# Designs tried in a protein design chat: VH-VL binders against Calcium homeostasis endoplasmic reticulum protein (CHERP). Part 17

Target 1, 141 residues: Calcium homeostasis endoplasmic reticulum protein (CHERP), of Homo sapiens (Human) (q8iwx8r149to289)
Amino acid sequence: ETQLDMNEFDNLLQPIIDTCTKDAISAGKNWMFSNAKSPPHCELMAGHLRNRITADGAHFELRLHLIYLINDVLHHCQRKQARELLAALQKVVVPIYCTSFLAVEEDKQQKIARLLQLWEKNGYFDDSIIQQLQSPALGLG
Below, E stands for the ipSAE of ESMFold2; O stands for the ipSAE of OpenDDE; V2 stands for 0.75 times the mean of E and O plus 0.25 times the DockQ between their complexes.

## First folded at step 11 (VH-VL; framework fv_patecibart)

Design s4 (at its last look DockQ between E and O 0.80; V2 from the best seeds 0.00; counts 0 for: pae E 4.2 > 2)
Fold by OpenDDE, look of step 11:
Structure s4 (fold): chain C 141 residues (1-141), chain A 121 residues (1-121), chain B 107 residues (1-107)
Amino acid sequence: as target 1 above (141 residues)
Amino acid sequence: QVTLKESGPTLVKPTQTLTLTCTFSGFSLSEYGVGVAWIRQPPGKALEWLAHIYWDDDKRYYPALKNRLTITKDTSKNQVVLTMTNMDPVDTATYYCAHTYGSDYEYFDYWGQGTLVTVSS
Amino acid sequence: EIVLTQSPDFQSVTPKEKVTITCRASQSIGDYIHWYQQKPDQYPKLLIKYASQSFSGVPSRFSGSGSGTDFTLTINSLEAEDAATYYCHQSSSLPWTFGQGTKVEIK
C-alpha cells in the first residue's frame, strides 16, 4: 500500500531518457505527483532519480533528460505548492547536478548550467543549495 | 534577451496561402521546454491562438483552422514558419509569434511586434 | 473550447483608483490563467501567470487572484500608463483561448 512501484516509474523514465519528448516528461511528472502521497514517497522518488542520474556510467543524455524531468517537477511543485516533493528534490539536487556537470565536457556542461540559471531565476532552492550548485566540484564534497 | 520578429507578406489575395516566418534570438528550439506559438488579432478584436510548435517538434493547432494551418521549425535558422491556406478577408489580422517555455503550462512570455496581414482582392 | 468571459468590457477610471477585471471560464481551469496587457499599436505583454504569479518586471500594483472558474486582475492604483486592453488567457486545455478583452481608459 505504501510501497511505490518503482518499476512503473522506471518504465516512465525510459521514454524520457530515450526521447525527451514533452509527452514523456509530462507523463513522468504526472506520475510523480500522483504518487507524492507522503514525505517518504517523495523521498523515494527523489532518491530513485538521484540513483539513476548519478549512477556510474550513466550517459549524459540520461542525466540531462531526467534533470529536465526534475526541472518540470520543480516548476510544478512551485505552482502547486507541493512542498514535500519539493523538499525531497532539494535533498538530491546537488549530487544530481554536480555529478552530471562534472562528468561531461564544457559544451555539455553549458546545457546543464542553463538549468541552474533557470532554477536561480525561479527560486526553487535556497541560497545554500544554489551556492553548492554553482561550485560543482565543491558541491560533491 | 529573447526577441521575436514576424516577417512575410502584408497583403494576400483571397484563396492564396499565407506564409509567415518568425525569426527569433535569445533562445533555441532545440532547447528543452521551448515552444513558439502563433497568435493573431483582427483589428479591434481579441487575440486568437493559432498554432504551437515545441522543441521536440510536437505541434498543436486551433481545431477550427487545423486543416488550413501548418507550423514548422528550422532550428538552425532560429525560425518558425506558419502557413495558412485559403486566406479570406476574415483572416485579416495582426499575426504574432510568441515564445513559451515548459510543458503543459504554456504562457506567452515574449512576443514579436506582430505583422499586419491584410487579405484583399 | 473553453470560453473566457471578461468583465467589464470597458472601464474609464481615474488615476490612483483601483481597477478590477474579472475573467470567468466556462469550466474549471485550475490556475492555468494568464493575464496580458496590450497598449494601442503594441504587442501584448505578459503580466500575470498562473492566476497570481507576477511576471518579471511587472509593477507591484498588478496582481492576480482566483482559481477554478473565476479570476481577477487587479491594478491597485491605476497609473496613466496603464491605459490598455487587458486579456485573460487559459492554457488548461486545447485550444488555448483568450478573453474578449477589457479596455481600461484613463479619465
Scores: ipSAE 0.515, ipTM 0.864, lowest interface PAE 1.2, mean pLDDT 94
Fold by ESMFold2, look of step 11:
Structure s4 (fold): chain C 141 residues (1-141), chain A 121 residues (1-121), chain B 107 residues (1-107)
Amino acid sequence: as target 1 above (141 residues)
Amino acid sequence: QVTLKESGPTLVKPTQTLTLTCTFSGFSLSEYGVGVAWIRQPPGKALEWLAHIYWDDDKRYYPALKNRLTITKDTSKNQVVLTMTNMDPVDTATYYCAHTYGSDYEYFDYWGQGTLVTVSS
Amino acid sequence: EIVLTQSPDFQSVTPKEKVTITCRASQSIGDYIHWYQQKPDQYPKLLIKYASQSFSGVPSRFSGSGSGTDFTLTINSLEAEDAATYYCHQSSSLPWTFGQGTKVEIK
């Protein structure tokens, strides 16, 4: 049995989407860690983020700000040794990144690409995932 | 390449206001997660954190000095400014600015070279 | 405010030997402790973040451990260039504070 209060999650995501303040990101991150009780819970959270970010009508700010949440969670997964949440995010990061990157022009692409540089530096993902992220059109193939 | 450099007066008289500018390159305070902190070190003594400003304009101060400190940013100039009022000889120190990345529990990964500020008559 | 107490204040060590520096927090800080190296007349440089994570470009002879209130920085084969003062720094609770420093010299 894997149930999460997705209404509560979305209520925390909306301030991130709107303003992306440090407090909004922290609240979303804390909710994710508090509810990361099992691999299925982690996969539900990660899948929800993927669905919100990759939706055809999603605005760039929604995509970017939720990717910033994911980035903060990835950073703390290594620190907190949250293996299951990290693994769940690893499964969805390629469609999340590549869809968001391909949806915008160079200036906005640079904001997203800076996160990839950070992810490479910090070793969040293996080489095969990084290669897909570096070639977004191939990563979605 | 991330670089930071402190600038401002090196000699200040007691009671005067110190204004220090941190000019940086290789990052922007418009980027998520980026912050700049000020840390000082009195000669021969330990490091002391003073203030921090984040990309979203959130500001934090050492509580005992909060009434004397103001931190601001100018994102278009890649600058952070620290103002410290009512300087006293005990405030003589090397002042550093430093880069941070993250939304909480930050470490200081890149530092400026520091500037020695002497408070003396 | 959280007081960080380092031990020892000073250590003179033969090259190639192991150096151990401890940092104790006055209350639990999880793993929100970071270690810096400061050589004479230089700015501090980050070595270890979050108790045990090596910062990019830091030699593998530096390692960190601990959680809660007791933390250790280890140099497992001291090199001459490691002569410096080492500081721990907590970011768990405002105000952020530093330890008093540990000076390491080559014997």
Scores: ipSAE 0.136, ipTM 0.698, lowest interface PAE 4.2, mean pLDDT 89
ESMFold2 (binder alone), look of step 11: mean pLDDT 93; pTM 0.944

Design s5 (from r3 with heavy chain T105D E107Y; at its last look DockQ between E and O 0.66; V2 from the best seeds 0.00; counts 0 for: pae E 4.2 > 2)
Fold by ESMFold2, look of step 11:
Order: C-alpha cells, then sequence, then structure tokens
Structure s5 (fold): chain C 141 residues (1-141), chain A 122 residues (1-122), chain B 107 residues (1-107)
C-alpha cells in the first residue's frame, strides 16, 4: 500500500464516462468509500476528479458523467456522515462546476444547472459555495 | 411542471392481460436519474409497488409478481407501459404511475398520476 | 422483505390538537423512509422524505423524525384539510414497501 491505485480508479471511471449506468456509478462510489481511509486519501480522490474534469479539452460527456458520480457520492457522504470525503469534495466543486458550465452553450448548461438545484435542496454546500456556483464567472474569477 | 397520466382498460376479465400506459410531461426518460414506477392500491387497502424503469433501461419488479409483469418505455413518446398477465379479481385496484429522480435505488415517489381503476370481474 | 407497521390504524382528533403517527420497520432502514398523504379518492402526495426532510410546498405543521426502525410523522396543529390516510414507505432495500396506513379523521 504505497498510495491510492489511480489506475484502478480510472478503470472504474471509464464505464461511468462511457455509459453512466447505475452499476458503473455504484462501483466508482464504492471504491471511493472503501479507499477514504484518511483526509489525505479523500483529498487525493477529489483532486483526481478535479484534474480529469477540468482538463483542457475534456469532452462534455466525461465532465457531466463524472459530476454525476460526485452527486451520488455527496448524497452518501451527507447521509453516512463521511465528513472528510465531503470536505474534500467541497474544496473542488467550484472549479469543477464552473469550468464545466462555462465551457458549453445553453442547452448543455441546463443539464449541469439541474444538478445545482438538487445540491441546493439537499444542503451539500454552504451559502458561499452555492453563491459561487450560481455565478460561474465569479466562481472562477 | 411534472405531470403523469395513466390510461388503459378499466374492465378486464380473469386470465386476460392488462396493458397500462403512463403518459408524462415535464421530464424525459433520457435524462440522467429519471425513473417511472407503477404502484397499485386495491380498494380500501394499502399501496403496493409493482415495477420501476430507469433512464438507462434498467428495470425492477416486485419479486412475487416478476413473472407476470413487464415494464417498457418509449422515450420518444414520453410513455411507460406496464403489462400484467393472468389477471385475477384480487388484482382489482387503482393503478398509479409515479416519477422518481436518483442515480440508485434509494428514492421516493415525488409526483404521481391521478390513477386508473382496473376492475377484474367475470 | 421489510415490513412496515403503522400505529394507530385509525385516529379521531379534534382540530388544533397534535397528531402522532408511528411506523416501525422489521429491520434497520437508516433514514430511508418517506411519508405520503392520501385524501379520499385522491392520489398520494409526498410530505416527508428521508425521515425528516419536508417536500416542497408542505406546510410546516408536518414534521418527521426517527432513524433505524422507529419513525414518527407529527402534525403539530391539526387542520380540517389534514383528514386523510397517511402511509410510510421504505426505500432502503428491494422490494420497496409501504405501511398499512393510518387514517386520521376530524373529531
Amino acid sequence: as target 1 above (141 residues)
Amino acid sequence: QVTLKESGPTLVKPTQTLTLTCTFSGFSLSEYGVGVAWIRQPPGKALEWLAHIYWDDDKRYYPALKNRLTITKDTSKNQVVLTMTNMDPVDTATYYCAHTYGSDDYYYFDYWGQGTLVTVSS
Amino acid sequence: EIVLTQSPDFQSVTPKEKVTITCRASQSIGDYIHWYQQKPDQYPKLLIKYASQSFSGVPSRFSGSGSGTDFTLTINSLEAEDAATYYCHQSSSLPWTFGQGTKVEIK
């Protein structure tokens, strides 16, 4: 056990990117919870997702489907009281959302914005983070 | 605004196959996380979940009825269809379709159709 | 399959009084329980999700509590329009099941 096995993580992320089925999401989520042993482990996972999603030229479907994974993980973090993983995702959600939102036109922006509505209703983030998500250009500035 | 409406026969004879259609608006079954369920309620009795279909065409059935039920969708028509074979008078109930949103099986039924009463009588 | 048992089956309550309805699960379901209101000859309407979270547009007099196996729905000041049958529903494991219902009537 040297670090997290990011090759294994990417192998689980690829089916999510390709098909985004319930089983693919569940496998990625379960891996994240099984490997969330400490705050540095949680930050490494969250940072990896940030790097994949915010990469220059990342395809919209990749960004969207990995944001769907994050959505499912946020739900389970809140309900399971997984505070370290939640905190790690909270640190990266603004660049993830805002980069993805600003990279596309209105039709695709609406798909991403529906997730923000859910996140507001479920209380995953404080008001400061929500305000930045609601104003994407300000969130990146 | 989310709406659902059930349609189909209101009277069925024993042994016949029931086919019900749920027509909806305000959402699409091509959207991530969206699902449609069927729930029935015998007159004066409790609610009973029957089947569920997801945006990725994954399906769930109440186990005791699995061999009698088929759920399908037509995303282009905003419809979900339930068939139930070998109907019996005990299957007399109001049948509802309902909307769900979530990426796994931990959900609630947030919007319901008005329901359609199906009577099974010889 | 998880059995949900509601109590009482029937309750006649004077206006403005507090109503308490319980739902007991045959095994632990965390907080994966939801409450619905069904008025006579109407379709069910969601009131409370995940044990204690109010659904959009639900009056503040409705609240839910509990975790594990024992859950309650509370109406802290009963209004005439609240006469209905109330159902709990678990989404912790398949098959999803409902309680038998609690009918609330104005005394």
Scores: ipSAE 0.218, ipTM 0.717, lowest interface PAE 4.2, mean pLDDT 89
Fold by OpenDDE, look of step 11:
Structure s5 (fold): chain C 141 residues (1-141), chain A 122 residues (1-122), chain B 107 residues (1-107)
Amino acid sequence: as target 1 above (141 residues)
Amino acid sequence: QVTLKESGPTLVKPTQTLTLTCTFSGFSLSEYGVGVAWIRQPPGKALEWLAHIYWDDDKRYYPALKNRLTITKDTSKNQVVLTMTNMDPVDTATYYCAHTYGSDDYYYFDYWGQGTLVTVSS
Amino acid sequence: EIVLTQSPDFQSVTPKEKVTITCRASQSIGDYIHWYQQKPDQYPKLLIKYASQSFSGVPSRFSGSGSGTDFTLTINSLEAEDAATYYCHQSSSLPWTFGQGTKVEIK
């Protein structure tokens, strides 16, 4: 099995972090789907995003923009029935969301919360995950 | 609740420039995945997509009309403006602005304005 | 550009009957097809997104299906209020395009 190049992934993530353009996000998304060849690969990518987003000292913009990438990927997973990648993201979404949410003030929390509303509406996650996301303080506990 | 409303002249002379403004509420064009599009419909005819502006200020135009179209946004005012140069009677149509969404950059038009009829006549 | 061809252009239907509208794309567009309803003197309203996903508030009698090049909008048990022109729309590639429309009238 071919090893994923996380440096390549990071190189794609950087433009997302810096610019948050649709093209940058799309490039990241496409890379993820191109490399979603096995459950371990999916988990590796998801885990990498988790690590980047939840890292101590990560800026809000980094977290938000990468969560936008995740949102894009989630949407694409649902449409394309990419179950493995979806499952991998489901495993990391709670710490990603909760950490990001709790790290910022209310005005910025609202930006993150809007994604939760979208996720609820689109049914990306089961009720247990949604409940955790709805209570970020408890979600990390 | 998402609302959109088109405003601008309802009568334009040939060769003049049409300027339409879309004023919206219930969403922000700074939000990821959000866009605003202009679509027109000649009387009794089908819908025609004209232009689209993304939250990141990227823009797309219908190729055949690209040289005549300009779309801009003012996020602070919740407005999108469409300009169309060198208007011709064939451009007579109801012009709609619409809220668009597409997480994968595959957008659909989920909310529409009421439309404004623009007549091009001398 | 991708051409969407709807069929039929027009149909008159008795209430409670099933209505089927087809949309054919000139090339494969996956599931990037959307359906709109436009009643007389009104703006278009989104019914179905991505071939089969109902938009919020849309009655259950409306459904969509298909993939690739052939798509179908179905109205199960037509109601009087469903008299309208229906349009398919593709967002698979630019420029985004619409079908020519299918007018549904009530007998």
Scores: ipSAE 0.660, ipTM 0.889, lowest interface PAE 0.7, mean pLDDT 95
ESMFold2 (binder alone), look of step 11: mean pLDDT 93; pTM 0.943

Design s6 (from r3 with heavy chain Y101W E107Y; at its last look DockQ between E and O 0.68; V2 from the best seeds 0.00; counts 0 for: pae E 3.2 > 2)
Fold by OpenDDE, look of step 11:
Parts: structure tokens; sequence; C-alpha cells
Structure s6 (fold): chain C 141 residues (1-141), chain A 122 residues (1-122), chain B 107 residues (1-107)
């Protein structure tokens, strides 16, 4: 099994963080799917995103833009029935969401909360995860 | 609640430029995943997609009309503008603006304006 | 561009009967097909997204199915208010295109 190049991943994440363009997000998404070859790979990618997003001192824009990437990936997973990558993201979404949500003021929280609404609407996660996301303070507890 | 409304001239002379404005509420084009499209429909005919603008200001055009079309947004005014040059009577149609929202390939049109009939005649 | 061909172009149906409209794509588009209803002198309204997902507020009598190149919109038990022209739309590739429409009238 080939090792993932996390530097390559980071190189794709940077434009997402800096510009948050549709094309940048798409490039990141495509990379993730092209490298979702096994459950460990999926978990590696998901874990990497978690680490980047939840890192101490991470800026709101970094967190938000990468969560947008996650959203695109989630949607694509559902459309393409990519169950392994979806499962990996399901394992990290709570700390990602909750950390990002709690780190900012209400106006910015709303931007993140809109994603939760989308996730609920599209059924990306089970009820237990949704409940945790709905109560960020408890989700990290 | 999402609403869209088309405005602009309802009568255009041949060779003139059509400028239509889509004014919307209930969403912002600054928000991730949001887009606005223009679709037209000649009387008694089918729908035809014309152009689309994304929240990141990326734009797409119907290839056959690309050289005649320009789509722009003013996020602060919640407006999207479509310009179409060198109008011809064949361009007579009801013009709609429509909302899109989501990620990846959310390219269906979930909310529409009422449309505005544009007649091209000398 | 991807061509969508609907069938039939027109049909007159008695209330409470089942209506079936088909849409065929010139190439495979997965499930990136959407259905719209347009009543006379009104704007089109989204009914079904991604072949089979009902849009919010759409009556349960409307359903969609299919994948690849062949798709179907079904109205189970037609109501008078369902008199309209129905369009399929593909978002699989640019340019986005519509079918020619199917007009459904009530007998």
Amino acid sequence: as target 1 above (141 residues)
Amino acid sequence: QVTLKESGPTLVKPTQTLTLTCTFSGFSLSEYGVGVAWIRQPPGKALEWLAHIYWDDDKRYYPALKNRLTITKDTSKNQVVLTMTNMDPVDTATYYCAHTWGSDTYYYFDYWGQGTLVTVSS
Amino acid sequence: EIVLTQSPDFQSVTPKEKVTITCRASQSIGDYIHWYQQKPDQYPKLLIKYASQSFSGVPSRFSGSGSGTDFTLTINSLEAEDAATYYCHQSSSLPWTFGQGTKVEIK
C-alpha cells in the first residue's frame, strides 16, 4: 500500500484556505477521491483535515474554507456512494465542527451553522452525530 | 425565503444590447455554494440555459452565445446582471433568473423569478 | 452538448390516471437529471432533483427514476392542477440542457 503524500495534500489545501474558490475546492476534493483507496487512506485524509482545522490558533477562514471542502466531499461521497471516505469523515466531523463553532462569535457561527443545516437536510450523518453537532459545547465535552 | 425578480427593458431593437438585472433576496452571492443562472424561453418553446455565475465570481456561458453574453454580480446589492449583445428577433423570449445553492454539482434551479418577456423588434 | 429527448411531446390524461414521462440522454449522465413543472403563464418549478429526490413541497404523487441515459417522471394519480409542461434538465456537463418538454393536459 502506497503512502499518502500529505505535503501534496497540504499544497492543495493552501489555495482553498487562501482563496476559497470553487476550483480550489474541487481540486482538493478530486485529490481526496483519487487517494481514497483504502479505509486507512480515508482515515489519514480525514484525520489530517481534523488536525489542520482544530489546531490551536487556526484562523476562522482556514477552518471555514476547509469545512467547505469537507462539505463538497460529503456531497460527492453521497452521490458516488463512496462509503469509506464518508465513514472516515463522519469520525472527525464533530470535533471539526464544534471546535470551529465555539472558537468564533455569533456572526461567524452562523456561517458554520448553515453547513449543519445542509448536512441535516442531505442526511450525511446519523442522528447521534447530528445531535452532537447541534450542541457544540457538549460535543467536545 | 428566496425570491428573485427580473427587471429591464421589455422591448429591444435589433442589434441593440439587452441588459437584464436579477434582484434577489433570502440569500447572498457571497455565501459558499450559491449561484445564479439565467434561462430563457421563447414563446411556446423549451427552456434554454444561458449563463451562470458562482459565489466565487466564476462564470459559465452557453457556448453558442458566449461571445454575446456577460454575467456579473453585485453582491452588495443582491443583483446579477446579464448583458446580451446584438439582439435579434430570434432572441425574443421570457428571460428567467434562477437560484442554485450547494456544493459540487448542485446545478439544478431550485428557485426562479417570474421571468420577464423581452421582445426584439424594429 | 448533451441532448435530452422527452417522450411523449403531448398527452391528454384523465384525472386519477397514472402519467409517465420519459427523458433520454444522448450520453450517460448518471443521475444528474432534474425535472421541472411549468404551468401556463408561470415560471418553472423544481419537482425532482438527481433523478429521484423530491424537492421540498412537492406532492408525493410525483416521483422520478432512472440512471445513465433513461429517466422517468411519474405522476401517480393525476390531478387537475397537474396540467402543465414538464421538462427534464441535465447538469452532468456543460452546457446544461433541457428536454423539449412534455405537455400534459387534462381530459
Scores: ipSAE 0.687, ipTM 0.896, lowest interface PAE 0.7, mean pLDDT 94
Fold by ESMFold2, look of step 11:
Structure s6 (fold): chain C 141 residues (1-141), chain A 122 residues (1-122), chain B 107 residues (1-107)
Amino acid sequence: as target 1 above (141 residues)
Amino acid sequence: QVTLKESGPTLVKPTQTLTLTCTFSGFSLSEYGVGVAWIRQPPGKALEWLAHIYWDDDKRYYPALKNRLTITKDTSKNQVVLTMTNMDPVDTATYYCAHTWGSDTYYYFDYWGQGTLVTVSS
Amino acid sequence: EIVLTQSPDFQSVTPKEKVTITCRASQSIGDYIHWYQQKPDQYPKLLIKYASQSFSGVPSRFSGSGSGTDFTLTINSLEAEDAATYYCHQSSSLPWTFGQGTKVEIK
C-alpha cells in the first residue's frame, strides 16, 4: 500500500554519487520532498539511503556524497517543519554516520565529522543521538 | 579561524577593468558547502551582492551586472578573483569578499574581509 | 527580484532602551532572512540567521522574529557599542538582496 519508485530515486542519486554538484543534490532533495507523502513513504526513503550507504563494499565517495544529500534534506526539513521526514532520517542517521566514519582513515573522517559539528549547532538531533554520533564504535553497539 | 582579505587597485579610470583578489585562510574552496561571495557598498549606501563561487565551480552573478563580472578561484593559492569590466564612477564602492557555507542557495555571509575602497574617477 | 524595505531609516535611542527594526519583503521568503551589524568604518558582521537564530558570539540582547514577509530585529537593552547600521538580507531566491539599512545612534 506504500509504494515509491526506487528506480527513479536511484537515477537521481547517481549524479550525486558521481559529481555531487549543487544541482544534483537539489534534484534528489526535491524528489524526496515531493514523495514525502506519509510517514511510511518517509521511512522508505530514509531506509533506502541507509541501505545504500551502509552496504558492504560501498565506496567512500558514495557514502560521503549521499550524506551530503542527507545534510541538505535536514536543513530543509527544519526550515519547512517537515516533521515526518526529519523523524525518518533521525531513525537511520546513527548507522549511516558511524559506519561511514569507521570505514576510513582520519583525513576522510574529518570530512564527515565536520557535518556532525553542523548538525549539533543546528539542533537536528537530540542529545542521545549526538552522543552516539560522537562515539561511532559505541553508536553501532 | 576563518579570515579573508581583499587586495587590488584603489583607483581606476572609467572604462578600465577592475581586478580584485580575495585571499583567505581557515577553509578550502574544494570542501563541500563552501563558497566565497563578493559584495560591494557605495559610500553611504546599502550593500549589493555581486557574485558567488561555489565549491563545485558553479558561479552566480547579479543579473544586471552579469556581462561585466567574472569570478574565478585558485584553490592552491586560497584565492578568489573578481573581474569587473567597463568601470564607471557609479561603481565607486567598498568591495568585500565573504565566506559562505551551504548546500544550495539558502545561505548567509558569516565571515567578511576588511573591504577595499575602489574609486572610479574620470 | 525581492525588495527588502527596512523601517525606520534612522533611530536615536537612549542607552538601555529597546530598539526595534523591521524588514518587509516584497513577497514571502519563509524564514530566509539574515541580519547584519555594520559599525562605522567596519565590515558587516552577521547577527541573526534564518530570522531568529543567533550567530556564534552574538550577545543575547539581540533577537530576531517573523516569517513570511514581516521580520523584526530587536535589541532588548541598547549598549553604547550597538551604535551601528543594521541590514536585513534575503536568501530565499536569486538575486540575493539587502534592505536599505537602519542607522541606530546613541542619544
Scores: ipSAE 0.340, ipTM 0.766, lowest interface PAE 3.2, mean pLDDT 90
ESMFold2 (binder alone), look of step 11: mean pLDDT 93; pTM 0.952

## First folded at step 12 (VH-VL)

Design o8a (from o7b with light chain R53L A54E S92D; framework fv_ozuriftamab; at its last look DockQ between E and O 0.35; V2 from the best seeds 0.00; counts 0 for: pae O 7.2 > 2)
Fold by ESMFold2, look of step 12:
Structure o8a (fold): chain C 141 residues (1-141), chain A 121 residues (1-121), chain B 106 residues (1-106)
Amino acid sequence: as target 1 above (141 residues)
Amino acid sequence: EVQLVQSGAEVKKPGESLRISCKGSGYTFTEYYMHWVRQAPGQGLEWMGGINPNSGGTGYNQKFKGRVTISADKSISTAYLQWSSLKASDTAMYYCARGYYGSYEYPFDYWGQGTLVTVSS
Amino acid sequence: AIQLTQSPSSLSASVGDRVTITCSATQSVDYMHWYLQKPGQSPQLLIYDASNLETGVPDRFSGSGSGTDFTLKISRVEAEDVGVYYCQQYDDYPLTFGQGTKVEIK
């Protein structure tokens, strides 16, 4: 099935948003891997994260903490060869990153940019995606 | 330069309270978890718990939950480990160590010098 | 909790020897790290994320492995390499260390 319990997902996301502790991140990551049953399931999870992060009025801490969840999931995807979940995240990372980067001033932008450096070094995304992330206004246009 | 400076050695009796500290400098304190690691005499390393100093959110090793309290004061870049009632078995070296909470591929890259706590009757 | 078991628990090596330390996990680990605690000192990060050398660590050290089995190697041990080596997983709380491998130079 392409159905996911989004109330359960949101219940796991809220502690990440509020506290961003390692165990909160781990619970969200573990839920995502347990529910990564098919490409449509992976796309539903990734799309939900995109919607939460890019929503009008989302505050920076929400965006940053959920991007930190995405970073943890990307690392595990690479190690576990979770190609479908990785591909789903690759489809949404540009709006997620670029919206979050453009919404804030330089000091908070540096927090976001640090993750891009890690994503480049770890090879999570191809050159076309990296180019869009490096030019945030172009990535949204 | 990143530095974690811990409070000095303590000699206490069973039943007494104690709070030890770890002050971070040379980095943005609120971007890193602060973790506490114990090492009993002649023994290995044991993770006790950690805190996100920006939010105050904590996670504990179940072995120590209810026995210690981890807290932080971000206004002075300081994390704390506190006992309300020490036992002789709490005799150990206690280290603080930081970890970037944006990515876990970077673990405990800086450690404090350690605080020796001796609990004896 | 993810349990980590190191082998051997201790060893004695001559300068120039190859030293191999293993770390076995009770479940798959995607964030594995190695530390050295020299006598009388705080632990120091040696290797992060299985195979990356921390800044300033000599290239005689290397790390490898994935899943449940990880290895630290010293290609030609030196006198300064004495101490206790620990693997550590950062996947899930509680964070755990291996029991340690004591390396002595004879």
Scores: ipSAE 0.818, ipTM 0.927, lowest interface PAE 0.9, mean pLDDT 94
Fold by OpenDDE, look of step 12:
Structure o8a (fold): chain C 141 residues (1-141), chain A 121 residues (1-121), chain B 106 residues (1-106)
Amino acid sequence: as target 1 above (141 residues)
Amino acid sequence: EVQLVQSGAEVKKPGESLRISCKGSGYTFTEYYMHWVRQAPGQGLEWMGGINPNSGGTGYNQKFKGRVTISADKSISTAYLQWSSLKASDTAMYYCARGYYGSYEYPFDYWGQGTLVTVSS
Amino acid sequence: AIQLTQSPSSLSASVGDRVTITCSATQSVDYMHWYLQKPGQSPQLLIYDASNLETGVPDRFSGSGSGTDFTLKISRVEAEDVGVYYCQQYDDYPLTFGQGTKVEIK
C-alpha cells in the first residue's frame, strides 16, 4: 500500500491558508480525492487536517480556510458518494469545528457557524455529530 | 455593523481614467473577498471581478479583463476599481459587495450603496 | 460561463398573491443565491444556497431547487416586495446572475 506524502499535502494546503483561492481549494480537494484510496488514507488526510487546524497558535484564517477546504470536500464527497472520505472527516469535524469556534470572538464565530448551517442543511453528518457541533463548548468536553 | 461605503458619483469623458473606492467597516476587511458588480442603466447585474484583500489575489470576468483593475489597500480597508481609459459604455452603477473567498457557496451578503459613473462626450 | 435564465422576466401581482420565480442554469449548479433589488436601492440577499433564508428576511420568502432548476417563492407578496429579483451562481467563474425578474404590485 502506497504511503501518502504529507509534505505534498502541506504544500497544497499552504496556498489555501495564505490565499484561499478557488484554484488552491480545488487543487487541495482534487489531491485529497485522488489519494482517497483506502480508509486508512482517508483517515490520515482527515487527521492531518485536524492536527493543522487544532494546533495551538493556529491563526483564524488558517483554520477558516482549511475548514473551507473541508466544506468543499464534504460537498464533493456527497456528490460523488465518496463514503470513506466522508466517514473519515466525520471523525475529526467536531474537534476541528469546536476548537476553531471557541478560539475566536463572536463575529468570527458566526462565520464558522454559517458552515454548520450548511452542513446541517446538506446532511453531511449524523445527528450525533451535528448535536456536538451545535454545542461547541460541550463538543470539546 | 457591517458597512460598505463607496465613493461619490463620477462624471467623466471618454478616454479619461477613473478610480472608485469601496471602504469596508464593521468587520475584518481581510477575511472577505470584495467583489465589483456593474449595472448598466436599466439592465441587470454583472459581475466584474473580485479581490482577496489579504493576498491581493484578483479574479476578473473576461469581459472586463484588461480594461479594469481591481485593487485593495487593506491598511484602510478599501477596495478599488479603476479604468485607464473610460468608454461611454462604461456608464453604469457600480456596486461593491462582500463575499467569502474560501467557501464558494456563500453569497454577497453586504453591498455598497453604489457609485454612478457617467461617461459622455 | 454558466448562464442563468429567469422566468418570468416580469410579473404583476396583487398583494397577498403567491409569486413564483424560476432560474434555469446551463449546467448543474450547487450554489445558487437570490437577491432583491428594490427601486433605487442596492441589491440585498434573500436566499443563499438555494433554500436558506437570510437573516432578517421575512419567512414568506422561500427557495428550492437543485441541479439546473431553482425556484424562489413568495407565499404572500407585499408592497415592499416590489423590485427586481436575481438569481446568482457561485459554482464557477465568472460569477453570473440571471437577467432579473421584475415584480410589480397591481
Scores: ipSAE 0.020, ipTM 0.612, lowest interface PAE 7.2, mean pLDDT 91
ESMFold2 (binder alone), look of step 12: mean pLDDT 92; pTM 0.947

